VH-VL binders against Cytochrome c oxidase assembly factor 8 (COA8). Designs and how they scored, part 154

Target 1, 167 residues: Cytochrome c oxidase assembly factor 8 (COA8), of Homo sapiens (Human) (q96il0)
Amino acid sequence: APERGAERRDTAPSGVSRFCPPRKSCHDWIGPPDKYSNLRPVHFYIPENESPLEQKLRKLRQETQEWNQQFWANQNLTFSKEKEEFIHSRLKTKGLGLRTESGQKATLNAEEMADFYKEFLSKNFQKHMYYNRDWYKRNFAITFFMGKVALERIWNKLKQKQKKRSN

## First folded at step 15 (VH-VL)

Design mg116 (from mf2 with light chain N55Y; framework fv_ebronucimab)
Fold by ESMFold2-Fast, scan of step 15:
Structure mg116 (fold): chain C 167 residues (1-167), chain A 124 residues (1-124), chain B 111 residues (1-111)
Amino acid sequence: as target 1 above (167 residues)
Amino acid sequence: EVQLVESGGGLVQPGRSLRLSCAASGFTFSSYAMNWVRQAPGKGLEWVSGISSSGGRTSYADSVQGRFTISRDNGKNSLYLQMNSLRAEDTALYFCAKESPFDYLWGTYAFDIWGQGTMVTVSS
Amino acid sequence: QSELTQPRSVSGSPGQSVTISCTGSSSNIGKGYDVHWYQQHPGKAPKLLISGNSYRPSGVPDRFSGSKSGNTASLTISGLQAEDEADYYCQSYDSRLSGYVFGTGTDVTVL
């Protein structure tokens, strides 16, 4: 019978694979950096007796990770594409080939690349501002729920002790 | 101007396949989890399937597990539902729905934006 | 497959208050998962009415309110208006099913 909700795995966008944590892991596992985002994925351990609040925290952390990885994968692909186009355009303007005499890929110096970086940052300024706002909001929420989970655990332990002493 | 528009529904014979599409506009599609919810004629709402913002995680109701596949194309702002081995009991209006963004006030995910739905009728 | 139980129908006169119950079990509402409410007019898509047990989205009148206690959530419509005549659905998450669950739905009639 198919396992409902069991072993559902995070996958990268098409063409990228993620490694699974060891089967018997009782802790969160950190994987190698993703090819596109350069971020290390975290695979979260799900305890058998997870409370609704603990599930909210875990799902928020998982969703934040996916959001973060998706943002940086897209950003890095856009950066790489535009950088390559910029280099090709500038080399063409100078009448230079795309490869050096040694067969290596032709590049621009740091001074020449300064124009590209300025343009890229300017074009993406609003996008990065929205990313930072959302990142702060998500981190605030994660911290808030971490605190709620901690209080719930303390309260449950205290409640159990009081019940045993009263009964 | 946030909108979800479903398409691909129609009359189909039992045992055949059908693919539904949902086109999103007016929000950053790649940032939100998406779901399919169905409603059989004269019946209530039933959650069918969900997919994370990246497409890396999917989930299914027991009634469709192994037969339906949810997918998305963030570059095209589109959500899909591939329905195989269709049964008469799959006859329903199919809605695509967006999960709400996490908000510290709400602290949870609801379905905040819905499409109008596309009708799937499985009958011989 | 509805896992949450709602009354089939409730009715009231304009200006009256009506309450719709949504009863679950220990694997959903009773476990502490939040309850959301949707309003559906005939031939229309559902509209989010209440999120997270009691919070109103922008544009929802303050005469709609939600609450939750134990295994039961309630939606209260005060100052009932003709345009409130619709189907109402509660929704939560179920740990046993590892998925979202909807209520059976309630038809609100304005007399």
Scores: ipSAE 0.000, ipTM 0.558, lowest interface PAE 11.8, mean pLDDT 82

Design mg117 (from mf2 with light chain Y93W; framework fv_ebronucimab)
Fold by ESMFold2-Fast, scan of step 15:
Structure mg117 (fold): chain C 167 residues (1-167), chain A 124 residues (1-124), chain B 111 residues (1-111)
Amino acid sequence: as target 1 above (167 residues)
Amino acid sequence: EVQLVESGGGLVQPGRSLRLSCAASGFTFSSYAMNWVRQAPGKGLEWVSGISSSGGRTSYADSVQGRFTISRDNGKNSLYLQMNSLRAEDTALYFCAKESPFDYLWGTYAFDIWGQGTMVTVSS
Amino acid sequence: QSELTQPRSVSGSPGQSVTISCTGSSSNIGKGYDVHWYQQHPGKAPKLLISGNSNRPSGVPDRFSGSKSGNTASLTISGLQAEDEADYYCQSWDSRLSGYVFGTGTDVTVL
């Protein structure tokens, strides 16, 4: 049965490689870049005596990571699919096959790909704008809760020092 | 409108399996954690399982750990509960519940939207 | 699993106030985790009534109020009305169980 009070190891989410930190870790761990999002996942250590405020911060950070991972995994898949479709379309227009005489995939040069990149960025401008707004909002909230946790820890230390002096 | 609709409940014999579904509409399903809560006839509410917005993190009540599996398909706006090795004490109305948006001031996660439930009866 | 303790029933007359207690332990309410309250009419799904100890969702009358102190949370219904007859459940997080816990439930009767 899983250890009570400890964070259970997460099942890898769709599009994300599973990564587990070393056992008996007392701090957060950063994993290798995910195959789909190309972002490094953070696995969070849950202290046995985690405060409610510390849990709120951890949950916000975990949810932000999952939101960010889902966005970039989907964006990268869309980019790869549309890039392949663009290359195939342009090769057909030139009367070229999808593979070279040697059996390798036919490619376009950087000048030809410039049109794709411009079109892709233009098409996704609104989507990226909303992502950036949410990203900043989430990071502001994380900073706000980090401040609250820091103040809680300072208060607890001061309270303990005061108690030791009076007793 | 914002709603959750459960399905898949029914009469099953002990030791068998059943899969529940919850269809979400009217909100961005992929943005919220989801939960299953059950209520035995004439009894109180019992939390069963939860899943994070991406499906990357799951949690279970001790009573169902190792037997039930929660999952979601964000592309289909659907939540699932795979129930294996069913027991008589699993007999209950099973509710799908959405967690509220993260409140940036309070950090609160309440169950703000509930489905109407689907009845699971485990009996010989 | 450990549940939060509520009285089985409370009753009052129309226009009066009733208070429902929800008592936990040092691993949940006593540790400082938020308490939520749900109202359930017979044959219906639960409805969120109070979130985060004292916050009312849109559409919930102001006669419903919540508070929390130590190991105990309270839901107060002022100006009691016939439509308030329902079961009421508190809910919190339990760090020992690493999961949500619900209260035993309270049946409110308007006499």
Scores: ipSAE 0.561, ipTM 0.819, lowest interface PAE 2.0, mean pLDDT 86

Design mg118 (from mf2 with light chain S95Y; framework fv_ebronucimab)
Fold by ESMFold2-Fast, scan of step 15:
Structure mg118 (fold): chain C 167 residues (1-167), chain A 124 residues (1-124), chain B 111 residues (1-111)
Amino acid sequence: as target 1 above (167 residues)
Amino acid sequence: EVQLVESGGGLVQPGRSLRLSCAASGFTFSSYAMNWVRQAPGKGLEWVSGISSSGGRTSYADSVQGRFTISRDNGKNSLYLQMNSLRAEDTALYFCAKESPFDYLWGTYAFDIWGQGTMVTVSS
Amino acid sequence: QSELTQPRSVSGSPGQSVTISCTGSSSNIGKGYDVHWYQQHPGKAPKLLISGNSNRPSGVPDRFSGSKSGNTASLTISGLQAEDEADYYCQSYDYRLSGYVFGTGTDVTVL
């Protein structure tokens, strides 16, 4: 995992959408949907006084986002390609052109597409099962570390109040 | 088996360029951050550059920033280091190293798998 | 080059214990960042020996142990064996450098 300096030196994710917040942003920024994954990227703000525990949580969230984005970009590409191949094949079988009279892409009705959706879901069942397993593991870890960070922040606030009172 | 194999090293003159490659096998390459670490002959380890699992985030040691570019091709299970404006002090054995999976209980990122290295010699 | 200070060499007899220190600053170990340890035999790639201050990866003998306090991390090798003769490097993260830092390295000699 890229260290803290990665987002300061390279503000745009390579291989994904390059939408960056203003350089002096003090908050996480949510970008537009990625062209390939259709997910909105979060660009994480890195505070100067980030604790090691906060860094661990941020890195976990960043890596989970990149994992999720890569999965869905690949899945959407595969779905789109196979869908177009299916539509083309079926229209050819029916003796129809690939475009309507208005120049739009010719489509099949819901009944005709049912076979494609069933086949695609069946074919990708195990892949989606493994995705769900990893998704649960990652979210368990994120929740666990969010809890640790919350406890650390509460403890630091209590220590700071105690220190002020003792002075 | 899990392994990393570096290539692309050699003898180059100062001011010239070299591109190093690292081929990964035996694990899901796209799931892990990758790093380049170098070791000058008879000297210690020095971190050079790192890249996130998707390639979306990169980082560099100050000594190479602006001259080196790290990249990856997850479809080819390959990591790259483009080295421009080479200097005598860049002479070293260059290792690629994989970051460990996030430990879900302890949150540790260590360099758990290393290649054997590729030697880069910069001299006139 | 290296931001973390290690002794150049330590030596011991078989069966003895040796300890290698790794001293950093407030921007790395002192900040609380984890310390990892690597073992490198001559002509070989480094091997992960200790992760996250004290965790042993599968296959690493329990003779190896790590600890961390303040600005200093330590690697202890108990029951020293001939095969332990190697270079040892600590590693941490430094927020001022925004990157990883390695120790200067320690050559362990088994007498």
Scores: ipSAE 0.502, ipTM 0.773, lowest interface PAE 2.1, mean pLDDT 85

Design mg119 (from mf2 with light chain S95R; framework fv_ebronucimab)
Fold by ESMFold2-Fast, scan of step 15:
Structure mg119 (fold): chain C 167 residues (1-167), chain A 124 residues (1-124), chain B 111 residues (1-111)
Amino acid sequence: as target 1 above (167 residues)
Amino acid sequence: EVQLVESGGGLVQPGRSLRLSCAASGFTFSSYAMNWVRQAPGKGLEWVSGISSSGGRTSYADSVQGRFTISRDNGKNSLYLQMNSLRAEDTALYFCAKESPFDYLWGTYAFDIWGQGTMVTVSS
Amino acid sequence: QSELTQPRSVSGSPGQSVTISCTGSSSNIGKGYDVHWYQQHPGKAPKLLISGNSNRPSGVPDRFSGSKSGNTASLTISGLQAEDEADYYCQSYDRRLSGYVFGTGTDVTVL
């Protein structure tokens, strides 16, 4: 249902870096990395004679892209936030200020940061497992529907060739 | 439990604005496309608007295009419908509806979960 | 607006079968888009009854079945029961409108 406006106005999806499609707008194209997720978005061309099956595949791919971009944008933000909180907490415990004499943010050494990385990975282990499971399921579905679309296109091509030979 | 609860409906004069909300719980809201569907008293269902899982893609029925705006806040598990330039024919019970997960065998995006609706009455 | 045509009402006796038709056009059902069916009891929200032409969600009795041929979809209720008295709506996607469309709705009465 959310595709109606995009089909009529060719609107770029949310969470992607701002850019304009090239003049060859009759094909899908790949944009620059998103600011938050660091993933390259795909902008989908919607043909005038798109079949219902082709629409299912496109919608599945668009929803999977939005799901993937949201996941990584949220992970990156969570990592940055928790990293800063960890640094501030450890500096406070040591009785150190948040800024150096040069006005830069005070940092922890590699050994101290290892504690944060270990904790972050442990805390997010289950979340990443669920992400991988869902990623697998989504790619399986995409592959399955790509196969269905390919068969549909072969069938249509065969029908056209038969009609051409009949005439 | 999976639940959608609409709010914000009421009596409003023609030409004025109203904002509807839909609060989602019991599922990962950010993973699903959402829709608004309305039903005039004693009449059938009419699809109003839809929004993709991230909010990046929106769509509208011709009857509301340019007057209504659908939006979502995934951090608050909430869906919204901003209704401007209201007309008597917009009088209806407004339902919030979730699209089902994509079924890899069937490719279905039916509306699997619905709220109870919020009544909007546009009259003088 | 409803783009799919359903009979206004259908009636039957307990234990009988009734069929509700949903007729579209070349831009929706006739194009090959799936048809979904919803059941609505008075004062309640619609409930998904059949998805993707013929698939029953968990908890929907097997006496409800769906089919599709050409530009028409059908919902059949076998072994009609008093609790089946409700409004039934079909839904599809319309390529011309680039949006979802619902049927006019059918009131099922159990006599």
Scores: ipSAE 0.611, ipTM 0.830, lowest interface PAE 1.6, mean pLDDT 86

Design mg12 (from mf2 with heavy chain S31Y; framework fv_ebronucimab)
Fold by ESMFold2-Fast, scan of step 15:
Structure mg12 (fold): chain C 167 residues (1-167), chain A 124 residues (1-124), chain B 111 residues (1-111)
Amino acid sequence: as target 1 above (167 residues)
Amino acid sequence: EVQLVESGGGLVQPGRSLRLSCAASGFTFSYYAMNWVRQAPGKGLEWVSGISSSGGRTSYADSVQGRFTISRDNGKNSLYLQMNSLRAEDTALYFCAKESPFDYLWGTYAFDIWGQGTMVTVSS
Amino acid sequence: QSELTQPRSVSGSPGQSVTISCTGSSSNIGKGYDVHWYQQHPGKAPKLLISGNSNRPSGVPDRFSGSKSGNTASLTISGLQAEDEADYYCQSYDSRLSGYVFGTGTDVTVL
C-alpha cells in the first residue's frame, strides 16, 4: 500500500508534469505526453504477490523512465532557451525587432538556423553519447531482468503443477 | 568528494513543524533515489521515507505517514523532509542516505552514502 | 515494530572470527529480498559494509563476509581487530510494510 500510494505522487520537482493512473488498475497504465519531455509516462501496476525479482524489474523500469524523462525535459528546455537567445541575439545584431508587423515572433531564415543547430549538436555531442550508452545499458538490463522474471514464473507454474499432482 | 550534509534540526515543541534539508555534492544527484533514516538516542536505525530519482514516487514508514513529506529539488541538489504534527517519539538524529547505483546483474540497491545527521528534539 | 532480529551483543578476541545473525520472516528475508549490512562507530554515521547479501563495497576489507539462507542472513568478521568494535545493522525490504526494515542492531566488543 505505501509503495502504490507513492506512485500517485507528484513529479513536479523534476520539471515533469504530474499525472496519476486510474485507481485500482490491474495492469500498467499509459498517460498523456509530458509537456516538457514529450514522452508518455507508464504507470506500473504492482501485483499483490510481487516477488523480490519482480520488484527489481519494476524499480529498474521506473527509474529508467524517470531518468529518461528528466534527460529529455532538461534537453528540450535547454534547446528552447538557447534557440530563443540565439534568435534574439541575431535579430539585435541586424537591428531588427523581436516581433513581425503581424505581432508574431520574428524568425531567422533556414541558413541562419542551421548554424544554431550545428553548434547545439556539437556542444551537446558528448552528453548525447553518454545518454545513448546509458540508454542501451538500461534497456539491456531491463531485457535481462524480464528474462529472469519469465523463468521465475515458469518455475512457479511447474512447482504448482507438482503440488497439485501430489494431491 | 561525495557528500551529504543535513541541516534544519533543533529543539521543537510537540505538535509543531520542522523542515530538514540535505545538500548533496560530488555525484549526479538526479540519478539516485534518496532516503531519510532516523536513530533515537541510544536506539537502532529506523527507515522514515524514500523518494525516487525524479521525485515522482515517494514512500513512508507507517509511523510518519500523513505527517511527514519528503521532497527534492534536483536543480539545487537538495533533499527535504517536512515534519508536521511532531511527537516526542520523533526525537532522533535524522540521516539522509543515497541509494547505490543499480547493479545491472543482481539489481541491488543499498544505502551507500550517508550524511552525519541532524538532531531533532521534540520536547516541551 | 516489525524489524529484523539480531543478537544484542557479540564478543571476541583479536584474530578470532565472530558471526552476527539477522533473522526475518516470510515477508522480508524469507521472501528473497536482499540483505545489506552497515557498520556504525560511536558518534558516526552508518557505513555500508555489505550490499546485496555478500558484495563488499570498495575499501571494505575482505575479512567481512555476508551470506543468506532461508529467513536468516549472517555477517562474519574474520581476523577480528580493535577497530571492528562498533554497532552492526542488517537491512532488508518488507513486502507487508511496503518499506525498508532494519535489524535491532548488534554491539560487537573486542576483548
Scores: ipSAE 0.690, ipTM 0.872, lowest interface PAE 1.2, mean pLDDT 86

Design mg120 (from mf2 with light chain R96S; framework fv_ebronucimab)
Fold by ESMFold2-Fast, scan of step 15:
Structure mg120 (fold): chain C 167 residues (1-167), chain A 124 residues (1-124), chain B 111 residues (1-111)
Amino acid sequence: as target 1 above (167 residues)
Amino acid sequence: EVQLVESGGGLVQPGRSLRLSCAASGFTFSSYAMNWVRQAPGKGLEWVSGISSSGGRTSYADSVQGRFTISRDNGKNSLYLQMNSLRAEDTALYFCAKESPFDYLWGTYAFDIWGQGTMVTVSS
Amino acid sequence: QSELTQPRSVSGSPGQSVTISCTGSSSNIGKGYDVHWYQQHPGKAPKLLISGNSNRPSGVPDRFSGSKSGNTASLTISGLQAEDEADYYCQSYDSSLSGYVFGTGTDVTVL
């Protein structure tokens, strides 16, 4: 798809300001960690003479990055939300307020939080298994297409040498 | 049932704005790039705009660049097209279309699911 | 504006074969970008008929086949049937436009 769009600019999740790479970048550029996913975005350089195979590889890498960032942004949001709900429910059960007498946010000790972590991991086990499966599939495909692109570039160099010698 | 339903079309005067919506159901909307394709009455298909799965990358046909803005809300399974500075030549049936899943062996980008379209008429 | 050239119309009798050409340039089909084909019946949305030059989606009869050579892609409909009467569009990607391009469209008439 969206190959002719603002590919050098990424959008932060949930309406946060967009991240923009340097204007004159001639290489892939790695940005700062995203606020929600905590992953560093890669801004892909589009060569002027990009081949169809190179475009397929780039699109696959871009789609994999977006898939990965969306997964972890959603996972981190879900974790934070469920953690807050767990803490609030336990404090309510104890008859305690959401704030300490010093005005700080009330929290639970590590022993009490162990139940939450155990439940969260168990609940999300299947989701993480599917993530790992798709992660391996995507990385296998990326590696495969990287190999094809490398071979294409070698072949093109050999053809150019032969053509120049013929002239 | 995998489905795309467009809405928001209508009669609008030249120079005005209109926002189209596309509601997706039956598939994981956030996993796929989406596109807008239009068809003027009695004419052929013309690609208008595309957006990546996250919404981080967008693309536009030269005829609409600077006037139209594509966006999406993955939480609402919805695609949008904000059309500004409308012209008579923008009159068309507007389809939203989903890109096929990446074929890990061959890598294809066909539009596998299409909506029924919403009619936009730009006339004074 | 369409960037890929198709014949305006093609006609045939039931049981015959018809072929629709889709001619591009060195910035699209000639560069090696894949060609997809869509079928559109009057008043209906387009339906994906052929993906990636020759791949047939599930549910599409094997009478439909696609091929590509040089700057030209072709859609062949063998054993032509009344329900094949429709408009057909090719589509590819164009590197000079950095976007998708459709063919001019071909009206297939079954006589």
Scores: ipSAE 0.447, ipTM 0.763, lowest interface PAE 2.8, mean pLDDT 85

Design mg121 (from mf2 with light chain R96Y; framework fv_ebronucimab)
Fold by ESMFold2-Fast, scan of step 15:
Structure mg121 (fold): chain C 167 residues (1-167), chain A 124 residues (1-124), chain B 111 residues (1-111)
Amino acid sequence: as target 1 above (167 residues)
Amino acid sequence: EVQLVESGGGLVQPGRSLRLSCAASGFTFSSYAMNWVRQAPGKGLEWVSGISSSGGRTSYADSVQGRFTISRDNGKNSLYLQMNSLRAEDTALYFCAKESPFDYLWGTYAFDIWGQGTMVTVSS
Amino acid sequence: QSELTQPRSVSGSPGQSVTISCTGSSSNIGKGYDVHWYQQHPGKAPKLLISGNSNRPSGVPDRFSGSKSGNTASLTISGLQAEDEADYYCQSYDSYLSGYVFGTGTDVTVL
């Protein structure tokens, strides 16, 4: 099927899946854009000696990424669905068919599409405001925990130096 | 009203399969990790399995690894536990539990909302 | 499976204080993972009582307090009341098991 063929084209030419991080990666890896959200996923490296605080930060970052991917995938799907419904409704109102004489999809002019964009933005204004609020809260938390992890690493280095001086 | 309602429990023979469901309402289901926790009659709590908010990551207790599969359908606000190769030791009340929102000052992922549980009895 | 050790039972009189210990190891509480506490009345689902070692969820009386030091977490119930008679479970995460672990549970009796 065409959809399956298109999905196959999303793999790397060398046979390495673009959706999987390279084996033995010791750093975070950035993947290709997700086909639904159009955002690049980050595959987080999990260090062998990960602290509880580092785990909290990683889980928060992973959860925030999943939340962000899901929001934009749903938003893009909703936009596409409502756009198609709007076009079909307007064509029906004008007494026009859904397809041109050549079998192509009938379209609306720029002025009519501007009405759809205004309606969509107005309808989704509150949803986008809540998204921005939560995005800022999540980034504040990530920054805060990054600071706590940095302080933990400094403290551990100081403790290691103190232990070395004693020994 | 924030609720989790489990279903699908019952009496099953050893070696058979059973599928549990958990229906969520009153919160954004797709934003939170979910877990299954069981309690044998007269015994303590035992964590069984967990799943990330998107379903992209799953984890299992050693006692059920390879036999149970956790999954979720965010469009239906539902969590599932497919239980295969059931043993008498799997007899328990099975709870669905939601992980708490991240506390932006302190962190944490406690199980803040629990269902009432669904009883699974594995007996001949 | 229970990895964290709690006393089987504790008892007290109304108005007194009781403390429940929860002892783990270097792979869980000792590694620094948070401890959460749950209250379970007979025939009911567990209720989150303390999150993140010492934080009280909305609606939990300030009579309940939590603390953590080294490999041990403690839940203290001050001004003990008849309604506090229940089972109490601690919970943490274990890096060796790569999963959550619960305590063995403590039955609190109000005499």
Scores: ipSAE 0.376, ipTM 0.734, lowest interface PAE 3.2, mean pLDDT 85

Design mg122 (from mf2 with light chain S98Y; framework fv_ebronucimab)
Fold by ESMFold2-Fast, scan of step 15:
Structure mg122 (fold): chain C 167 residues (1-167), chain A 124 residues (1-124), chain B 111 residues (1-111)
Amino acid sequence: as target 1 above (167 residues)
Amino acid sequence: EVQLVESGGGLVQPGRSLRLSCAASGFTFSSYAMNWVRQAPGKGLEWVSGISSSGGRTSYADSVQGRFTISRDNGKNSLYLQMNSLRAEDTALYFCAKESPFDYLWGTYAFDIWGQGTMVTVSS
Amino acid sequence: QSELTQPRSVSGSPGQSVTISCTGSSSNIGKGYDVHWYQQHPGKAPKLLISGNSNRPSGVPDRFSGSKSGNTASLTISGLQAEDEADYYCQSYDSRLYGYVFGTGTDVTVL
């Protein structure tokens, strides 16, 4: 049944069905920004009669979203970790504690942080280039499959009309 | 060397629990969906469960839904299957399998890399 | 019936051609979902042989070929060799079950 299918859909995020209104006109839903990646996730609506081609498109879009979320979550985590290590290292070199007299985190001035930002961007330049390449590749594929799905839907409508004429 | 190694199988009594692990090496584990497939002695393959690359989406065969839980730890390159309320019919060799990279022209995913399996025997 | 139907066994002599059928229903193969094929030697893990109906992974000889029509997919092994003696499984997706289904498996014997 539809109920059972919705419960165990292998490509649906947990809880997708409970966030979609029970009406036939359910749509994709945009959530709040992810804590780590700072990107807004799209929760995909799964139609009752999803075709194999529509499933391929949805899986590609879901996989691309997860890939994108993981990339930026990892990038932000790496940046945060390396920034903290850099600050601690520089404060230790200066003979300063990690906290101010008021108990707040000790910080470096803009001049000192400029070296970190330049080094971080430089060493991550290749990583970002590969990200951009894959991003374009994935979006090309998504557009291609969206076109295929659109053509399939047009073809099915035409087939259905011919069948109705034959009756 | 691209490799998947299952562990955690053994002899267990009906109604009890067991946790299987699958250790991945030689590829970027966090980039691929993973699956569990089982094979009862002398029988064919049966898909058990799947999990997306991030762990955000999971799926289960009807025979294990509500009893088994698939999970992953991308930081440890590990896949898990928590098996609760085990039954005699769960007796099988359990394989972990990796989905292939997405084919951008065809949109195809197949199970391209398999472990050697870990044997689970549910018997009194 | 949710599982894909294959013949229990097929046999041939070296150099001959054998074909293994994999029959599904309107909720899987008949709906248009891709079919994958796996080879399993005794005591070994399955190995991907054909992906997406007809694509051969690197290292798979060209004498292995796949096709699909209607509710049925077929794996053909031409120039049969002793090392082809193994179990073969087809796999697809089933929209009714919202999950993957494997075939019943076929034992290939080389005489």
Scores: ipSAE 0.473, ipTM 0.780, lowest interface PAE 2.7, mean pLDDT 85

